VHH binders against q9w197. Designs and how they scored, part 6

Target 1, 300 residues: q9w197
Amino acid sequence: RLRLQDIPALTQDHCRMRDPAEVERIINEFVIGGPERMQIVSDFDYTITKQRTEDGGAVPSSFGIFNACQSLPENFKAETDKLYHKYRPIEIDPHMPIAEKVQYMIEWWTKSGELTSGFPFDQSEIDQIASKYTHALRDRTHEFFADLQRLGIPTLVFSAGLGNSVVSVLRQANVLHPNVKVVSNFLQFRDGLLDGFQQPMIHTFNKNETVLNETSEYYDLVHTRDHIIVMGDSIGDADMASGVPASSHIMKIGFLFDHVEANMKKYMDTFDIVLVDDQTMDVPRTLLSLIEKQHKLNLE

## First folded at step 20 (VHH)

Design W1
Fold by ESMFold2, last read:
Order: structure tokens, then C-alpha cells, then sequence
Structure W1 (fold): chain B 300 residues (1-300), chain A 121 residues (1-121)
């Protein structure tokens, strides 16, 4: 059996765990099951992309990439900014009931769709902007995705952002392999003009099994691959795989960067592993390496 | 069912040209984003160039920009890649791909089997 003390990547100061024994138990279950039982569910914005770059540069969100496109109508950016300032405080309000927040998120999505309708848009402009940020993925993301492909591990990138941006970044970074699927909000076109977003809307509060259970691909997957690594940068990301069978083993990795001391308790209560200011894929990669190598040794 | 069949590969000397074709069927070609990728021996797949359905906008990886030209013929359901000024580094299996959407905005790609391009010095 593997012990945490023998796994250097997991003994680093920035790698925090509320319950190290539970992490150890899950790792050993993953090793017993091997790559064939594994799947990955990961957020994109500030989870696959960096939360902080070494040069101090900003990393835009997937919607930020879209909003930087120069061919958008001049008033488009001002109008979307008005919607952001109206609804973002509601989205993050710590006291408003979730059911009420959901109604406002539907309003936000509906109005955003109306703004994003009725004009031509050159989608290659998203590619032009996205090309600037392929270097802003977490260090060793290329190796991580290559290992996932080689091991045949289904990988779901689940994003409440703009899927067109997500796909463009992943493709240009050469990590959008056959085992990778993206579930997100995508632009819709009718007769060459923007026509809002494809239905249904994915937002912070339905970014979970509610949306995923409606896809036949995910349902069949969780029926056969019940060893899951979930990666995210916000508390809500921990629930991205919550609809799986009770016999499932889930490792939740949280990337904590902003207001570390204020957020530490709730991240530690929510994620199995909390990585503080870790802008790499080293911990997830270590888990894959252990699963592959130790599973092979156990089969002898 | 979606089918993508590449052709036009072969052996060519450095500085030469080749034109790749991808015959597509089983989907509405004229409304799909299409792209070329390549895989050199012992390397991962690399995105090369893409072309959008509406307006025909194109975009290229920096390694091929100015030398390669992607195009499509919607009447023939065929994607093309004109490769000029070929270099040994361009040696790879070249494959075409289409973007696909499943239920609930699930994005994934379909790939062809590929056609080999070998550039000798």
C-alpha cells in the first residue's frame, strides 16, 4: 500500500489536506482500480489556465477572450459590462438563497443572448486572441493531457464560460485529444449571424450532475468509470461530479490563489487536496503516474 | 456516420509542394468548422490550420503560416491543404478533423485516419 510520506509531491508545504488518511485511502483505491476505472472532470478558467503568471500578466477568462474581439459592435462591451455589474454581485452574494440566485442567472443569460444576436462575427478573431494565452496554461499541462490520452482516460472540461474560447485555447495548445470533451456555453449562429448561445445555459449553480445527467455520454461513463479526479478553482467546482454512484471514489483538487487565509477553511472543508498558489499540473500528474506504475506492479 | 478520408500524401523533396484532400461525408459539410492536424513520429498531434463555414475565415499555426493554405469546396464536400516550400520538419501523418456537438453542448472532434507526408532532404 502507498503511504503519503512516500509521495514527495503531496508532502510539499503548499499542498494542504484536512484528512490525509482519506486522501491516502482514495489514492490506494485508484491504484487498485487502475487507469481503466479513471475519469477526469476539470474546470477551465483558472484551473487549466493559470491564476497567476510569473510576469504578473492578466489571464483572461473564456468570456474575456470573446469580449476582447475587435469586430464586436462598439456598444457591445459597454452593454455586457452593465449586465456584469448588475448580476455578478448577485452571483457571489453569500446570503441570497440559491433558488433566488438561479432566477437572476437565467435573466443574465437571456439578456446576454439578446445582446449577442443579429450581427455577423468572425469566429477566427477568437482564435487570434486565444493564441496569446496558450502559454498561460498551468505548467506541464501538455504532459498531463498527453498522459491522459496515452492511458485512455476520459477527460471532461466542464466550463460555465464560453466554450468557443475554451476549445480554441485547448486546440492551439495541442491538448485537445480524442479523449477530451468540452461541456460549456457555445455561440449559436443562424444564417451566418450570431443568434445568442446554444441551449441550455450552464451557470455556476447548475454546473453539476443536473446538466451532465442529460448527456448520454456522461451517464454511460459514470456507470463504468467510478474513480474520479475533480479539479477546480472555486467551491462550486467540487460538485461537478456529485451525481455518481455511492460506491464511487472521488478525489477533489482545489486550486487556491486569491485571499488564501480568508478562503483556506472553506477550501479545506470542500476539497480533498488544496493547492496554494500552485500554477502547475504536478499533483494531478503524480496521481496518474502512481496509478499507472503501481497498478502494473500489483498485477505481477 | 461521419467519414473523413485523407489523400494526396507522399514523398517529396525539400522545397517542394503537395496538395492534401479530405473527402467528407455523413454530415452537413458546408456548416462545419474543419481543420488539419499532423503527427510527427514520436510526437503528439499538432493543430495546423482551420477554416470556418461562414465567411471562410482561416487561421494557421505559426509554424506553417505563409507556406500552407487551407481551403474548402462545399459543393464537393472536400477540405484541402496546399503545402508549399516543404521542409523535413513537415514530415508527419496529416489528418483532417471536424468539430462535433453532442447533447447539452458537448464538444468533441472527429478525425480521419490520415495521409503520410514525407519530406526528404
Amino acid sequence: as target 1 above (300 residues)
Amino acid sequence: DVQLVESGGGLVQAGGSLRLSCAASGFTFSSSYMYWGRQAPGKGREWVSGIYSYGGSTYYASSVKGRFTISRDNAKNTLYLQMNNLKPEDTALYYCAKESFGKTNTYYDHWGQGTQVTVSS
Scores: ipSAE 0.632, ipTM 0.878, lowest interface PAE 1.5, mean pLDDT 88
Fold by ESMFold2, fold request of step 21:
Structure W1 (fold): chain B 300 residues (1-300), chain A 121 residues (1-121)
Amino acid sequence: as target 1 above (300 residues)
Amino acid sequence: DVQLVESGGGLVQAGGSLRLSCAASGFTFSSSYMYWGRQAPGKGREWVSGIYSYGGSTYYASSVKGRFTISRDNAKNTLYLQMNNLKPEDTALYYCAKESFGKTNTYYDHWGQGTQVTVSS
């Protein structure tokens, strides 16, 4: 019974929808179902962190935070850059079959693990660098996570980046509440030395039901919650919740910032809501407020 | 089966000191990142300080740096927080926490029930 035209945050020019009627339908399903049926699945890099800051400063990725640590060997960054330049074009190749790309992603991860092995590392350096970026989260992120905690909505931060950085930023920003879980790539240590990354590898092409299947501990916690908000900044993020039952209602929110003209059609075809140069949590917060308002009325 | 039991809280006047303890069981304490958090009445949870297993590296929230010292005794499976020069703003339920990893790289925290610290002006 809610109409999109009556929701100001969703009628702004930068808020784009291929199928507004479908968005309206899903919103009404969320409102009817209430917070008890909700779950959130969100990417971290450039989804919870900003794609641009107001002062024009760069926001590093979760691996970028790690790569800035002084405890790393002198040649580490150069070797990491060589791997990036070899594999990144393969990752984004529009014509190579996914199955072939997966083999190269495994190769990339394996070689990155070898580079990240055999030396001591002061993990507090990640915390030191991450502290600079707790203020580079999307505007109203603190409020968004507080709302999720208050409403009891399970929240998954699902990242193919470096989980140690993700957790450090979230923890220092005081948003890593009990309802929040992080699935990502984490550093492994053996006898005080770095020993690559923990298994299994998470990459662009398995950041979905391949990792979040019935063997995932998080899946057991949320499998009865069939109203999902998915948030991401890249095409691959739209599939993060694809393993849920077909009867589920999923709202996919995409944050578009780079190469807007070139990417608009792909984002519009992929996400239900595309937010152009939106560095806030205001749209997802609006969805929560609509759900909360009806929930409170039902209790009165 | 992870258990974290905090103790050492109480009422103290501003400028005073307390030492909190967290007795840990059900996991390999010596290989785990441990931290203290706190929650003041009517406020959200706040991370306070953490300590790594390797090298014992520590990091502190800016609000407590220089006044609080985190430490661990791996032989006793115990985490400590020495709190000096306490301020009324430090009044909170203090809880210890450990990082945990599930089967598929799922990060989550285990935490204790907490111990109350009240700092009177």
Scores: ipSAE 0.565, ipTM 0.853, lowest interface PAE 2.0, mean pLDDT 89
Fold by ESMFold2, last read:
Structure W1 (fold): chain B 300 residues (1-300), chain A 121 residues (1-121)
Amino acid sequence: as target 1 above (300 residues)
Amino acid sequence: DVQLVESGGGLVQAGGSLRLSCAASGFTFSSSYMYWGRQAPGKGREWVSGIYSYGGSTYYASSVKGRFTISRDNAKNTLYLQMNNLKPEDTALYYCAKESFGKTNTYYDHWGQGTQVTVSS
């Protein structure tokens, strides 16, 4: 039986937990179950990519990569900025009812799709721009994904961003292994022209079991894997695995970087482990190492 | 069933050339993004080059740009990789892959079994 005090990565000052005993309990359940019962669900933007680089360079969002493409119409960025200015304040409004927000998110997505229609687009431009950011993934992401593949752990990258960018970054970073699936918003093409986004829409408020239920081929693959690690950088990410059939233990890891003081209580109430300004995969990797090594020892 | 069958590998001296082929079936080849990857002994899989369906635009990993050329023949459902100026570090199992989408935007890849390329120094 593992104790948190004996796991140095989890005793670091920036590694915060509202309930260390619960984290310890879940880790020991993961160890008992072993790699065969594990699955990973992770956000992409600022969760697999860094929130901050060592040299202060910018890390664009997955839509930011797309918006930098030169094949886009001359006024495209200006028009997408207008939509962002209108809808972003609604998305984050602390007082508007969720049901009303959902209607505005549908409007935003619909208008963005209309704007992203009716012109040719050189898809390799996404690859060209994404190539600049394959080195802006959290430190030791390559090792983390290699271990997941070696251990046979299904890994879902679940993003409300632009999946074309997500896939391009992951592929070029050589971490898009056979055990990885990506659920996101993808560009749609008709007769060689952009035609908005593929259905269904994924937005902040449906990034959960509703969309995952509609991706039943993923859950058919993981139905025996009731031990889940969830990784995200925003409060909404904590519920990405809600409603997963047969889930029994979920460890939620939150990466907190921006407005730490103001957000600490919300993150601590939401995530089991909150990592403050941690730009690495070291805590998730430590969990995998414990699961693999201690599980083997328990079987002896 | 999606089937991807690679061929054309073999032993080649450094500086030499090989042309790999990937015979595809079980899907609409002409509308699919296709790519080549490789796996050197003891290493993970590495993306090499891709080719898009519409417009046929291509993109290459920096390690092979200028030496490798990806192409496709939609009439024959075949993907190609022309490899020139081969180097010992190009030694790997080369496999072709297609992008696939499941229900509701679930992205995943299908891979072939691969063909071995060995470059002697």
Scores: ipSAE 0.637, ipTM 0.877, lowest interface PAE 1.5, mean pLDDT 88
Fold by ESMFold2, fold request of step 21:
Structure W1 (fold): chain B 300 residues (1-300), chain A 121 residues (1-121)
Amino acid sequence: as target 1 above (300 residues)
Amino acid sequence: DVQLVESGGGLVQAGGSLRLSCAASGFTFSSSYMYWGRQAPGKGREWVSGIYSYGGSTYYASSVKGRFTISRDNAKNTLYLQMNNLKPEDTALYYCAKESFGKTNTYYDHWGQGTQVTVSS
């Protein structure tokens, strides 16, 4: 039976846990079940990509990559910025009821789709811009995804951003392996012109059980895998796998970088493991290694 | 069912050329994003080049840009990769791939079985 004190990666100062005994319990359940019961659910923006680079440069979001494309109409960025400034405060408002927020999120994505319609677009521009950010993935992401593939662990990248950017970055970084699926908002084309986004539209408040149940390809992929690692950089990411039937044990890893003191309590209340300014995949990789190696030893 | 069948691989001397083909069936080829990937011995899969359906625009990994040319023939449902000035590091199993979407906007790739390219120095 593993003890936390015997796992150095989990005893570092930047690795915080509200309930270490619960983390220990879940790790041992994962070890008992082995890789064949595992699945990964991860956000993309600032979860697989870094929250900061060594030189302090900005890492664009998946929509940020798209907004940098020159084929977009003049003022496209200005129009999308207007939508962002109107709706983002509503999205993060701590006091507005969720049912009311959902109506605003529907408005936001509907208007974004309307802006993203009726003109030609050279999709290779996304690839050109994305190529500059394949170096901005968390350290050891390549190794982490290679191990997931080797172990046959289904991996869902679940993003409310722009899937075309997500896929381009993952593909060019050579981590988009056969065990990886991406559920996100993807561009739609009609007769060579942009026609908004493919349905269903994914936003912050449907990035959970409702979309996953209607996303039958994901459900069929993982319905027998009840041990889940969830990775995210925002509070909303913690519930990405809440609608997966037959989940018995979930480890939630949160990457905290911005406004650490102000956000610490909420992150600690929400995630099982909170990683402060950790721009690596080392903790997820440690968990994977324990699951594989200790499970194998138990079978011998 | 989606089927992707690669051909045209073989043994070639450094500096030589090969043209790979990918015969596609089971989907609307002309409306699909298609790409080539490769897997060198002991390595993971590497993206090589892609070609979009609308406008036919192309993009290449830096390791092959200027030497490889991706193209498609929608009438023959065939994807091509013209490989010039081959180098020993181009030795790999080359895969044809298509982007796929499930019923609920789930992205995944469908891959062929691959064709071996071996470049002697």
Scores: ipSAE 0.605, ipTM 0.867, lowest interface PAE 1.7, mean pLDDT 88

Design W1
Fold by OpenDDE, last read:
Structure W1 (fold): chain B 300 residues (1-300), chain A 121 residues (1-121)
Amino acid sequence: as target 1 above (300 residues)
Amino acid sequence: DVQLVESGGGLVQAGGSLRLSCAASGFTFSSSYMYWGRQAPGKGREWVSGIYSYGGSTYYASSVKGRFTISRDNAKNTLYLQMNNLKPEDTALYYCAKESFGKTNTYYDHWGQGTQVTVSS
């Protein structure tokens, strides 16, 4: 049996756990089960990407990448910013019921879609902008995805952002391996013009019901894999695997960066592992390494 | 069923040129983003170049920019990669890929079997 004390990556000060015993239990389940039982579900923005650069710079969101495109209408950025300022506070309001938030998120996306319609757009502009941020992935992301591919572990990048940007970054960063799928909001074109986003709409609060349940297409691909690592930077991300069978073992990893003191309790209550200002993939890679190590031993 | 069949690979000397082709069938070729990737021995897959359906805009990895040209012939349902000034580091299995979407906005790539490109020093 593996003990947490023997795993240096998990004993660091920035690695916080509400219940270390539970984390240890889950890890041992993962190790016993092997890579064939594993799947990964990860958010993209500020999860796969860094929350900050080394010099303290800002990392754009997937929508930020899109908004940086030069050919967008003059008022596009201004209007999208207005929407952001209106709905973002609602999204992160800890006191508002989720059911109420959902309506606002739908409105947000709907209005965003309306803005993202009626003009031609060269998607290569996204590629151009995205190419500038391949380095904005968490440290050793490339290695992490390589590990996942090597181990044959299905990986879902589940983003409520703009999928075109997500895919562009992942592709150009050479981490979009065959085992990786992306569920997000993708641009839609009609008659050569932007026409909002493809359906269904993915927002912050419907990740739990769209992918990892019996009715989803992705479920068919991963339903045999009941060991799940969930990664995210927002509280809502913890629920991405809520639709899986109760018998599943889920490790929820949360990346906490903003307002650490104020958010610590909530994150600790939500995630199994809370990584405070950790801009690396070292912890998830460590988990994979443990699984792989045991797997190799079993084969010998 | 989606089919992608690459051809045109082979052995070439450094500084030489090759033109790869990808014959596509089973989908509306003209409406799909297509791209080339490659995988060198012992390395992961690398994105090389992409071409969009709308507008036909192209983009390239920095490692091949200025040397490779992606193009498409929609009438022939064929994707091309013109590779000039080839280098030994370009040695890889080259894949043609199609952007695909599932029912729940699930993005995935459909890949061909690849064509081997070997560049000798």
Scores: ipSAE 0.874, ipTM 0.950, lowest interface PAE 0.4, mean pLDDT 94
Fold by OpenDDE, look of step 23:
Structure W1 (fold): chain B 300 residues (1-300), chain A 121 residues (1-121)
Amino acid sequence: as target 1 above (300 residues)
Amino acid sequence: DVQLVESGGGLVQAGGSLRLSCAASGFTFSSSYMYWGRQAPGKGREWVSGIYSYGGSTYYASSVKGRFTISRDNAKNTLYLQMNNLKPEDTALYYCAKESFGKTNTYYDHWGQGTQVTVSS
C-alpha cells in the first residue's frame, strides 16, 4: 500500500488536501486498478494552460484567442465585450443559485451566437493566434499527455470555451494524441459563412450533464473506465464526472490561483487536491507514474 | 469506415524534394479539415501543416514554413504535402489526419499509418 508520505509531489506545501486519508485511498485504488481503468477529464482554460506565465504575462482564454483575430467584424469585439461585462458577473456570483445562472448563461450564448453569424471567417487566423500561446501550457504538459498516450488512457478536454481555439493550441503544442478528445463549443459554418456554434451548447454549468452520460458518444468509449482524474480551475469543473456510476473512484484536482485566501475553503470543500499557484502538471503525472510503475511490476 | 493511406515517402538527399499523398475514403473529404503530422525517431508526434475545407486556408508549423506546401484535390479525395529543401531533421514517419466530430460536440482525429521520409545529410 502506498502512503502519501512516500510521495514527495503530494507532500508539498502548495498541495492541499481536505482528507489526506481519502486521497491515499483513491490513489491505491488507481494503482490496483491499473491504467486500463483510468480516464482523465480536464478543463482547458487555466487548467491545461497556465494561470500565469513566468514573466507575469497574461494567458488568453480560448475565446480570447478567437477575439484577437483581425478579420472579425469591427463591432464584434465591442459587442462581445458588452456581453462579457453583463453576464460574467452573474456567472461568478457566489450568491446566485446555479439554476438561476443557467438561464443567463443560455442568454449569453444565444446572443453570442447571433454575433458570431453572417460573415466569412478564416479559421487559420485562430491558428495564427494560438501559435503564440503554445508555450502557455503548464510545465510538463507534453510529458503528461505523452504518459496518457503511452498508457492508453482516454483523455477528455472538456471546455465551455471555444473548441476551435482549444484544438488549435493542443494540435500545435503537439499534445493532441489519438487518445485525446475535445468536447467544447465549435464554430459552425453554413454556405461558407459563420453560423454560430454547433449544438448542444456547452456552458459553465452543464458540463456534468452533456458528455459523461449514457446517451453520449463519449460514454461508449469510456464507460468501462471507472477510475477518473478530474482537473479544473473553477468550482464547476469538479462536477464534470458526476454522471459516472457511484462505485467509481474519482480524484478531483483543483488549481487555485486567484484570491487564494478567499477561495481556499470553497476549493478545499470541492476538490480532493487543491494545488495553490502550481503551474505544472507534476501532481497528475505523479499519479500516472505510480499507476504505471505498479502495472509494470504486475506484468513482470 | 474512415481510411487514410499515405504514400510518396522515401530516401532523399538534403536539399531535395518529395511529394506526399494521402488517399482518403469513407467520408466527405471536401468538408473536412485535414492535416499532416510527423514523428521522428525517439520523439513525439509533431503537427506539420493543416488545410481547412472552408476557404482552403493553410497553416504551417514554424519548422516547415516556406519549405512545405499543403494542398488538396477534392475531386480525387487526396491530400498532398510538397516538401522542398528537405533537411535531415525532417526525417520522420509522416501521417495524414482527418478532423472528426462526433455527437455532442466531440472532436477527435483519424490518423493514417504513415509514410517514411528519410533525409540523408
Scores: ipSAE 0.790, ipTM 0.918, lowest interface PAE 0.4, mean pLDDT 92

